VHH binders against o26223. Designs and how they scored, part 106

Target 1, 191 residues: o26223
Amino acid sequence: MKLLWTSQHIKVTVHIDGKVSKMDVLEAIKTRRSIRKYQDREVPEELIDKILDAAMCGPSAVDERPWHFIVVRNREMLEKIPEVHPYGAMVKDAPVAIIVCCDSSLEKIPGFWVQDCSIASQNILLAAHSLGLGAVWTGVYPLEDRVEGIRRLFSIPEHVIPFSVIPLGYPAENPGTRDLFDPDRIHLEKW

## First folded at step 6 (VHH)

Design u29 (framework vhh_7aqx_2)
Fold by ESMFold2-Fast, scan of step 6:
Structure u29 (fold): chain B 191 residues (1-191), chain A 125 residues (1-125)
Amino acid sequence: as target 1 above (191 residues)
Amino acid sequence: QVQLQESGGGLVQAGGSLRLSCTTSGLTFSTYAFSWFRQAPGEEREFVGAISYSGGSTDYADSVKGRFTISRDNAKNTFYLQMNSLKTEDTAVYYCAAQDHTESWYLKDRGYDYWGQGTQVTVSS
């Protein structure tokens, strides 16, 4: 068991085999579900910092790390998101949302920022789950109306592209877990 | 394997009531949203009602709103359609359908994963 400090001065307890003692990585991946109903509880700033630290630790093309994040706690702003995102109705009920953005000025290789921001988004979902929170990825890019709507709502400059809106909070629902392993999707040696 | 099996169909008099059941097997019942559809002779299949995976929300076609109620029993892996004030135009084959709690980042509704074989409901005048 080791106690590690992250770049955000966050302590993490790790077993001698390199596993986090509270949740196995495979367990986190397999049990994470999209959560769209939240308790009337504030999410501590310290947990948001841990989530964003995890988001920034994802791999990126040529290590370009093009992501920027907007943390939205203002109730009035959260209530406006469904006006520009037709499937984001749950955001108005969340205590906080993270908007994942690409700063195109940081792009070193064209087009791979979409994969980079997808990785950051998934890390947010997994980190939230590991910390006892629920979250859901609501898609923005490549839907031009959603991109423009979110850009205008949050004063995002033209060289920055909003990628996803992720509301999160303490879960008020528990959909359970799925068994999705399909061996017919695995091809050995050849298609 | 996943199976959905309807029961409770049959002949009923106009103004009467009937309860359809859909029993499921092979799926984690609590993670699924459920719906009822119907298809009358010579017509397209139409939506009747839906219940969310949490049971906290329901939705109905305008033609059945106020008369039909959808419910679920997680302990029995079964969901129901209570049909009241039945009309002759409710005559159709009724299908139950299951949709996993969506992980879609794009669209909430991704379509239905599993369907039952259908049960005939005939409302006589």
Scores: ipSAE 0.242, ipTM 0.667, lowest interface PAE 2.3, mean pLDDT 86
Fold by OpenDDE, second read of step 7:
Structure u29 (fold): chain B 191 residues (1-191), chain A 125 residues (1-125)
Amino acid sequence: as target 1 above (191 residues)
Amino acid sequence: QVQLQESGGGLVQAGGSLRLSCTTSGLTFSTYAFSWFRQAPGEEREFVGAISYSGGSTDYADSVKGRFTISRDNAKNTFYLQMNSLKTEDTAVYYCAAQDHTESWYLKDRGYDYWGQGTQVTVSS
């Protein structure tokens, strides 16, 4: 029985009229794209709060919840981020960015914080998308130059590790949808 | 056309030092992470080390850690592999590689955008 995976083209109708259409979780996951162009439009604080709430809902090792978040709206600071993050050029064009950090003092088991902060970062991306925003994950850790750059720029304590910078805004691009399903990557019972 | 060219290979005695250079052309040097690989006869190509676009981060294989150092000179579009305390098992063809930094730091498992032709390093007993 050939499981005909009908690629249902989920038409993400971006309803312009501020009504946050409830995007289901699968739709959010499947239709999410990295957005690097943003409208000249402010993101309401309410949306950021929702995004941060989502960021904190992910699992963490032994429930350590090591994450901290720096919300950056200051234009000068946003413009400086690309100076220490070579792939962060779009950050200067975003109305807001979230820096995800790990407080190492909160770690209960060393090393799992990367997974914890990754989950938090992904939740930020999904939440943003579900709210009609565009975002992109710009990796900081484990690149020492970026880690140190962001640390210095934001006066982040030594025991706190910047993990990712995520610019957010209303999208000014539509990269389209991708079909990333690959049945060849699925193994049944054994490799 | 993008080109990577290794130099500095040769014969060296065990315990000696050698410095390899990889000169690049045709690419924006500052946006690439660079790596060194080596391949011994009858062996698979193995990762030696890498350096980030800024030079602020490096990674090394365990077999060379503490002995080898990678650096880069953006002004010269060249990056280097300083090899100290060389061992006979370091004998191989050494390859330089470039990876666009735009998507990732470097992923050794990800394909590299450009490769050099290799330079022979022979360490004698």
Scores: ipSAE 0.007, ipTM 0.265, lowest interface PAE 11.4, mean pLDDT 88

Design u3 (framework vhh_7aqx_2)
Fold by ESMFold2-Fast, scan of step 6:
Structure u3 (fold): chain B 191 residues (1-191), chain A 125 residues (1-125)
Amino acid sequence: as target 1 above (191 residues)
Amino acid sequence: QVQLQESGGGLVQAGGSLRLSCTTSGLTFSTYAFSWFRQAPGEEREFVGAISYSGGDTDYADSVKGRFTISRDNAKNTFYLQMNSLKTEDTAVYYCAAEDHTESWYLSDRGYDYWGQGTQVTVSS
């Protein structure tokens, strides 16, 4: 009983640029930014495990949860990603990257794996931010050349589709917070 | 096509003030961070100041801190450098620059650095 209450209502404490801050969910969502510059510092496996746990907790169409993840720490492999991803230059400078993949053999409803893998990708970004890390989503699917390039580079089998490449690390940049609320996009009771 | 155009340069006496403007077109202004750089005769181009895409964070070169203020106006697609207490050492061509701190997962690259043509600032004794 006590454990249930504690697990439901505990606030997250994060380390941001050498300081400790408490960050609730709304703060994490609103302050997360794409981070493309990383410190020359390894990310502990414990933090990657926490991020991947969060990634797998997203909602999924018919609860198919088709996601698989490749964790890349090998410097030579990270340096090859920009050769097959035209907007992935920052990946070579990251200590680690996560490749989000769809295992099509796990699909229960055609086509909804795209939303499933989008949810997993966003959860990786939010979890990284909450743990004091920075990350960026570099898009792979549905761009055929990027999908094929990443598949070949990481020996991904035919029935598995690489969806996104997410480099992450301790941030070496600090972009400001976005103010994007637009009431003109909200319609009450009808269009 | 992306274009940045500086204005507001000119001749001013030491101790005076100038406001530079950089008007942008062909980009989504609210998603960009902006910077000012300058190049004095016979010297390399140096950083002057920067403003984050949100406007909440600003950075300045030590030589201009407390004298220069960078600001942005998203409604006008324009950002500014207010230069106060000008010194003869501030004489330079001033360039505006735009850096894309995008949330695009498609164009996920950090940087399409765009530069203006420059505007001359001359501070006389």
Scores: ipSAE 0.394, ipTM 0.762, lowest interface PAE 1.5, mean pLDDT 87
Fold by OpenDDE, second read of step 7:
Structure u3 (fold): chain B 191 residues (1-191), chain A 125 residues (1-125)
Amino acid sequence: as target 1 above (191 residues)
Amino acid sequence: QVQLQESGGGLVQAGGSLRLSCTTSGLTFSTYAFSWFRQAPGEEREFVGAISYSGGDTDYADSVKGRFTISRDNAKNTFYLQMNSLKTEDTAVYYCAAEDHTESWYLSDRGYDYWGQGTQVTVSS
């Protein structure tokens, strides 16, 4: 016998033998929410490693894999991020943040790096959620002021483009689930 | 050393109520999800219910839904199983279990971290 139970946004399958199953991918996608409030609780390195592993599992144009990741745990640095990112206020309250970057020297065809890094960023969000963490995608690129702000703050080389800042932590809020399905956005065979 | 200890079990008549407690020590209570299990003679241990680390979510076996309620008191490092409208088929040894909220997310197919010794609940007709 298997029973599903929810912990905040996370559904867990409980087995009669006491084993726990992970959240399935569809559930993760559907139940994920942006989380901007975090518990005063550290995120284990192993979870970050799993998240980063997931981040690198997405496809990229011609397999260019242009992404780099800066893992930020330093409190001082986390507190400085909002100074250059107006919508990154929650970063200062997170125990950790991941900055997704593109190494332009790895780009094989122009322009697809945005998609590549977006996929990586989304995978971070989904992985985090599936692991019981809350996260939010705070956009950096393509806003020049944010790009340069983050670049300067973290001494990112000119050929590397900061793309997103993703604070993570155990959630201290429960915004609930949403139904975002819109059949009007689906077109069959033609527009 | 981590310990889970059940209490509150005993003999009760059908239709009656009983409240079980599981007192924990040696763990960070707020980071754990907690569950109740039961095992009747000759039967396999079965899930009764669970409560999330935050206390915001609970789930129950269909057989106990509407009758049993799980709650937790972080200040007392204790969580509870309120059993109402008890039935003879509820007779079992009841076990409390603890699952680390953090470890449960990165470990695959793992069990609960800690178990109590169990408390007997007997429901007579």
Scores: ipSAE 0.007, ipTM 0.263, lowest interface PAE 10.1, mean pLDDT 87

Design u30 (framework vhh_7aqx_2)
Fold by OpenDDE, second read of step 7:
Structure u30 (fold): chain B 191 residues (1-191), chain A 125 residues (1-125)
Amino acid sequence: as target 1 above (191 residues)
Amino acid sequence: QVQLQESGGGLVQAGGSLRLSCTTSGLTFSTYAFSWFRQAPGEEREFVGAISYSGGSTDYADSVKGRFTISRDNAKNTFYLQMNSLKTEDTAVYYCAAQDHTESWYLSDKGYDYWGQGTQVTVSS
């Protein structure tokens, strides 16, 4: 079965007027891009709530749901994040950022929290995109300096591990779409 | 002031090879993703290829895939476009472009932070 991937030019319609056209899940996944430039426009709390709701809908190992979220809108704090995160420069320009954390005390089995928080982080990105926002996943864990930097900056307890910082805002850039499909990464029945 | 300067363009016969260079100044080279674009007469500027900040990822337009290769030299603040098996349809002005931050790049000519002036590549039959 030759999957004729017709390069359908998925027109990412950046709806300027806040009317969130409901993207289907495949569209959201395929058209999502990392956005690092944001408009000087506030993100409504309602959208953040929806994003966080989505973040908590992902699966977790044995339903441990170890995630916590810090929502950061304070301008001073946003501006400090790049000081401890060298690749987080765009955070200072975002109206809001979500810090995804793991409460290790909630782990039922060790080590799966990385997957759990990754799923939560990805759901944030997809939800944001579907709502007409742009976001980028800036990795914190497992880099010790970043983990500790974010921990200190936000007074995060030792048993809680900052995992990612995700700035969000209305996009001020349009990277376009990418075809990331690679048939060489697909193995049928065996390697 | 940030500057990008292309070099290495010229006239080449079909089937030949050419290597373009883009030398940058005024920016932190290691934090930028870099791309090549080209524009033929009467055509829109089109994406040719890109390389991530780490050099670990590359992407190419289908029209050049397998023939063109992008690389970077952080020590020289320079990135390259190796063009092999050139075709007449590869004739264009080639532009280098820079985008701050590393994991994603634009496939369109919109949103890049900095651009070169362009270098002419002509492939004769």
Scores: ipSAE 0.005, ipTM 0.242, lowest interface PAE 12.3, mean pLDDT 88
Fold by ESMFold2-Fast, scan of step 6:
Structure u30 (fold): chain B 191 residues (1-191), chain A 125 residues (1-125)
Amino acid sequence: as target 1 above (191 residues)
Amino acid sequence: QVQLQESGGGLVQAGGSLRLSCTTSGLTFSTYAFSWFRQAPGEEREFVGAISYSGGSTDYADSVKGRFTISRDNAKNTFYLQMNSLKTEDTAVYYCAAQDHTESWYLSDKGYDYWGQGTQVTVSS
């Protein structure tokens, strides 16, 4: 008789406290980079849960919190994302992706769901980085063809808008640091 | 200058055991995660196993899981690959590699800056 569930399907918790505890908030913000190359290694469910918890803690206009998340681990589905998202080729090589969505029925103030879902997306990127993972934000909204492609691929209801696709994994690249501070963009008291 | 040197390779009969060692110099051993890779003739380097800088996490390729064990000895600046129940398919040059301060590791060989020269393991039927 076939056994479908074995110890091979049990997720292992990885301790990364040493790296997490050494990275303060400013360091995490400044050192986070877009990661598009991933190890062929699964991300534990416990880490995804922590990332999504952080995503939902973002500020939201009039506290509407319109975000919903689809966690995609199915390889056949991940391989189909590049078909509807031209710049999402890296998603097929990721062990998991999170699709950030807006449930428009939860929207209290028109248009602010874009800011809400942007905040959730950024929190996913920062949380992933703080946990030793790499991720990249691939844009869906406001490009009509991408929105409808992702909607159809994942059976997303008409009142829900897919906003971003964020592949995640253990990084297989280490991009250099960035120095983006530009004092010419800071104006004191007036323009 | 960072150096990694493998030892312990050789010829062994199928079902036998070998222990590989990787001795390091020029790096702060306790801050590094370590991995073993192997390369069979005509193939790319393949991930075998890894151990985190803390020793709290290990990982193995499915083909060796349950047969191979990676370990580290910070006092000796050396890490090991204990290979049990060897198969002819395990025949390869084995390389050790180092990655700075992480509880995670790269499965691709392109993520590592420091490599040993390799040690030959040959498993006969």
Scores: ipSAE 0.000, ipTM 0.118, lowest interface PAE 17.2, mean pLDDT 82

Design u31 (framework vhh_7aqx_2)
Fold by OpenDDE, second read of step 7:
Structure u31 (fold): chain B 191 residues (1-191), chain A 125 residues (1-125)
Amino acid sequence: as target 1 above (191 residues)
Amino acid sequence: QVQLQESGGGLVQAGGSLRLSCTTSGLTFSTYAFSWFRQAPGEEREFVGAISYSGGSTDYADSVKGRFTISRDNAKNTFYLQMNSLKTEDTAVYYCAAQDHTESFYLSDRGYDYWGQGTQVTVSS
């Protein structure tokens, strides 16, 4: 069954009132890339607030909303993150990073927090992209060394689990577009 | 207040060339991507081309590829549309637009933060 993906014109809504035009959600999803190089430019707090708002808008299991967010702007702390996160080298170059955490005490059903925090993390990425920022998801959980490293670095309580570190900044690279659609991954009605 | 102002439009014969300029004020020029759009009478506004904040990336509509070139001058807060080998079908009001995205471009006219007032380009046969 050839899914004729008709190039539906993604209607991007232009807000003329000096406000950062909101990228169409499908466009945001399709065009988002991991960005690991950033400009020497600060990210306004207003943008971070919008990103965090988006992060908290995702669903969670039984509405448990177990997520917490650490916003890191301190240069020293940003520079220390790569010491405990070997794939977080770009964090030191970012003007800001968001650490997504789970408060396990907020879990209503064990184990779903991973999904909850994943959704939050993805929303951060999409929101960032829609706002003209670049970001990358650097995984912390479930790697114990990274979890404990981040925990210690930020004095995170034992009942709180660091999940991801997401550096953010204005992009200094353009990785290009990707076509990731794979019809072989789609099953109709049954496997 | 952010302002974008087009200039350089006018009447030109088919096969001719024209260079449009868009001068900006009130924004940090170096952090914006810029685009050109055009709208012919009775037609929808269409994407012409764009340039990233760094100038390292450009994109063009298929209808203008090879004929039109976009460039930017950060020192002048101005970006340009060089139009060569103009055709009658290139007749339109040309708009410059800005978006606070660095390397990505909206191909739709709905994704831009600021717009110019437009400049008429008429290509005669």
Scores: ipSAE 0.000, ipTM 0.263, lowest interface PAE 12.7, mean pLDDT 88
Fold by ESMFold2-Fast, scan of step 6:
Structure u31 (fold): chain B 191 residues (1-191), chain A 125 residues (1-125)
Amino acid sequence: as target 1 above (191 residues)
Amino acid sequence: QVQLQESGGGLVQAGGSLRLSCTTSGLTFSTYAFSWFRQAPGEEREFVGAISYSGGSTDYADSVKGRFTISRDNAKNTFYLQMNSLKTEDTAVYYCAAQDHTESFYLSDRGYDYWGQGTQVTVSS
């Protein structure tokens, strides 16, 4: 039996107690690399939705979950990001980017939104990797010029803080894996 | 053991051109990203330009965009900075730097693994 669904009839499926990646969690963590070179190939909306679902599943201070996400596919907008984000040149070559934002009106405890948005950013990177995509976190906060540049470019309200820009796509590079275990950084019982 | 050696600096008149070279040894050239930095007397070190390890991406400081071009030659283990339309404010010691493929989410001049000794560029009126 073969069912051919047209794009207009393909529903987005979200699994909470989820469809586990074939890659186990430790493998995903250890093999994920920052990817800055992408194939000229679009990323399906279904994969973006899975990534954003994973992003929202992170721990959050007092469960405030202040994250909001802007999904950017418009080529002209992607090409403008390097103008306000030095070191963001790779973004213009990506098929899509996710901007992780903090809605400060959702903040319940001062300052922990940075950790909340860091967790969301890392979950985006891991989820992308588990789905066969490559991504890179490019820092925005706490660099004032980048924060205000991204805010103006994407019409972000003053109570919302852009935290990171994460371009992603099918990888066109393979930097290999890292072996970073350093037992000198592990202290038993006391420093 | 790892060495980065700049060459091509010197004195040039405003409006002129220079090409800096950075020759590397002791590293696997194709796996490294490369950058140029500069430092004028009494000033902080300033980013000039960068090229990714694949050569597919370049980035430049706003002050040099359209005038400077960074390139790499993997066969020669050398990368370059072509400097055109030089201005007196481009006068500085120019440093080449090498960085292995990075996981940094904050890109800056701080994360570079290896540095050259610097080459003086003086632009006179």
Scores: ipSAE 0.337, ipTM 0.710, lowest interface PAE 1.9, mean pLDDT 86

Design u32 (framework vhh_7aqx_2)
Fold by OpenDDE, second read of step 7:
Structure u32 (fold): chain B 191 residues (1-191), chain A 125 residues (1-125)
Amino acid sequence: as target 1 above (191 residues)
Amino acid sequence: QVQLQESGGGLVQAGGSLRLSCTTSGLTFSTYAFSWFRQAPGEEREFVGAISYSGGSTDYADSVKGRFTISRDNAKNTFYLQMNSLKTEDTAVYYCAAQDHTESYYLSDRGYDYWGQGTQVTVSS
């Protein structure tokens, strides 16, 4: 059964200044891009609050909700993140970053926290995009050097695992949209 | 109070050209992306084109690509729709719209903050 998917270019309406997003969820998902260049412009607290709210709305295994979030605005700290995260160079240029962490003491079932924090991270990206911000997921876990680097830098307890660093800001680039649909990755009823 | 006002509409013969202007007031022009929409009688309002806040990006509906051009003049708080090679099917009320955001993509009219009152463009055969 060939899924007749006509690739429609989706255009996105973005908002700033804490306005309610008018972007539908599919549009947000389809048009989101990693943004690594940011304007010299502060992100309002209201937007961060909305983003964090979204981050906490995702499902988690047996509703364990193991996530914690460190919001980093301090310029010195932002500038230090690339020192321990080789692919986090853009963080120093962002007005704010969110570090998604797992409190392992909140795990009810071992191992699902990765999925939980991934969902939270993705929600951050989508929320940011819908609000007119650009963001990028810079992976920390499971790379030990990055995990420990971030841990030390932010004095994160041993039972808490840094998972991702997500810089956010008003975008200073426009990568455009892309079509990522691949029907070969869809299997009907069986492999 | 934010105001958007279209001008430059009118009657033109097919194949002709028209330049619409949208003059804005009450907003920080440089931070807004701007778009043109049009609505023909009995039809839904449709996207015509847009220009990003920086002016670095423009987008157009397929139906007008190659014929229409959007530009902006920050010093005048005005953006424009140059319409060339006009067709009868281009007849519509044209609306300018503004959205306060950075680089943007435009699909529908639901995401815009401010709208003009519209200007009639009639293309005769």
Scores: ipSAE 0.005, ipTM 0.276, lowest interface PAE 11.3, mean pLDDT 87
Fold by ESMFold2-Fast, scan of step 6:
Structure u32 (fold): chain B 191 residues (1-191), chain A 125 residues (1-125)
Amino acid sequence: as target 1 above (191 residues)
Amino acid sequence: QVQLQESGGGLVQAGGSLRLSCTTSGLTFSTYAFSWFRQAPGEEREFVGAISYSGGSTDYADSVKGRFTISRDNAKNTFYLQMNSLKTEDTAVYYCAAQDHTESYYLSDRGYDYWGQGTQVTVSS
């Protein structure tokens, strides 16, 4: 029918009817934890699409939007990440990982791409959590050995900088929540 | 309440091996990341190695890479430092440290919550 015809021209994998996760935004922010153990269970492509949509909705300096994303599901490639990333051992056991990259040709203001990619990375973590998944941000930039290792492993061009590797999956651990509110770090009107 | 206790230190000849243990009590072991630090006489305390709360990632100081291995045993609430090919420069007091499940992509960006009292390791020539 007509709906199937229009789907050929609209990159929408899942019908969005305004449904939200059972967590509100504040709860999601406060309860998200780094997850490094995953169930042996596939993550549907539709959930990855939602996560990447959320990643791209963050603010970026002068709206430069320099991020590109590599979605890795190939187990052989996931198993090679720990060879170039010391904190990436858990990636080999994840069903999928997202590599957040900066395309330097899209940079409009020097240096702000780091903030843009940090915002995208955090949105990936929050979106994953809101969808019942667990994820962890493993740092790549500014560590030269990790940057070059990931670049070579995934054939990333010289003008593109790998920023973070984020494995994700259905969580196989529950570290609980943290109470980090510290009023001594809040200064009213002056330092 | 929360206690970390080192054991396994002592005197060893250069080229030898020692295994340090850190037994913990009063904490939920599975939610903690663990590290070893050392302090030689007259020097600052320095990082030796770390293991994540999941056991899925480890990190080491350049001076010990390939010689030392950190591991954990959740059933025993204990974590270890296997020290091989010991050098006289490894002589120090070794401290174990615990950090609640880290949100850090680099283990040092969150402070360590608990420390052991230290155990002496002396490597003779």
Scores: ipSAE 0.093, ipTM 0.502, lowest interface PAE 4.2, mean pLDDT 84

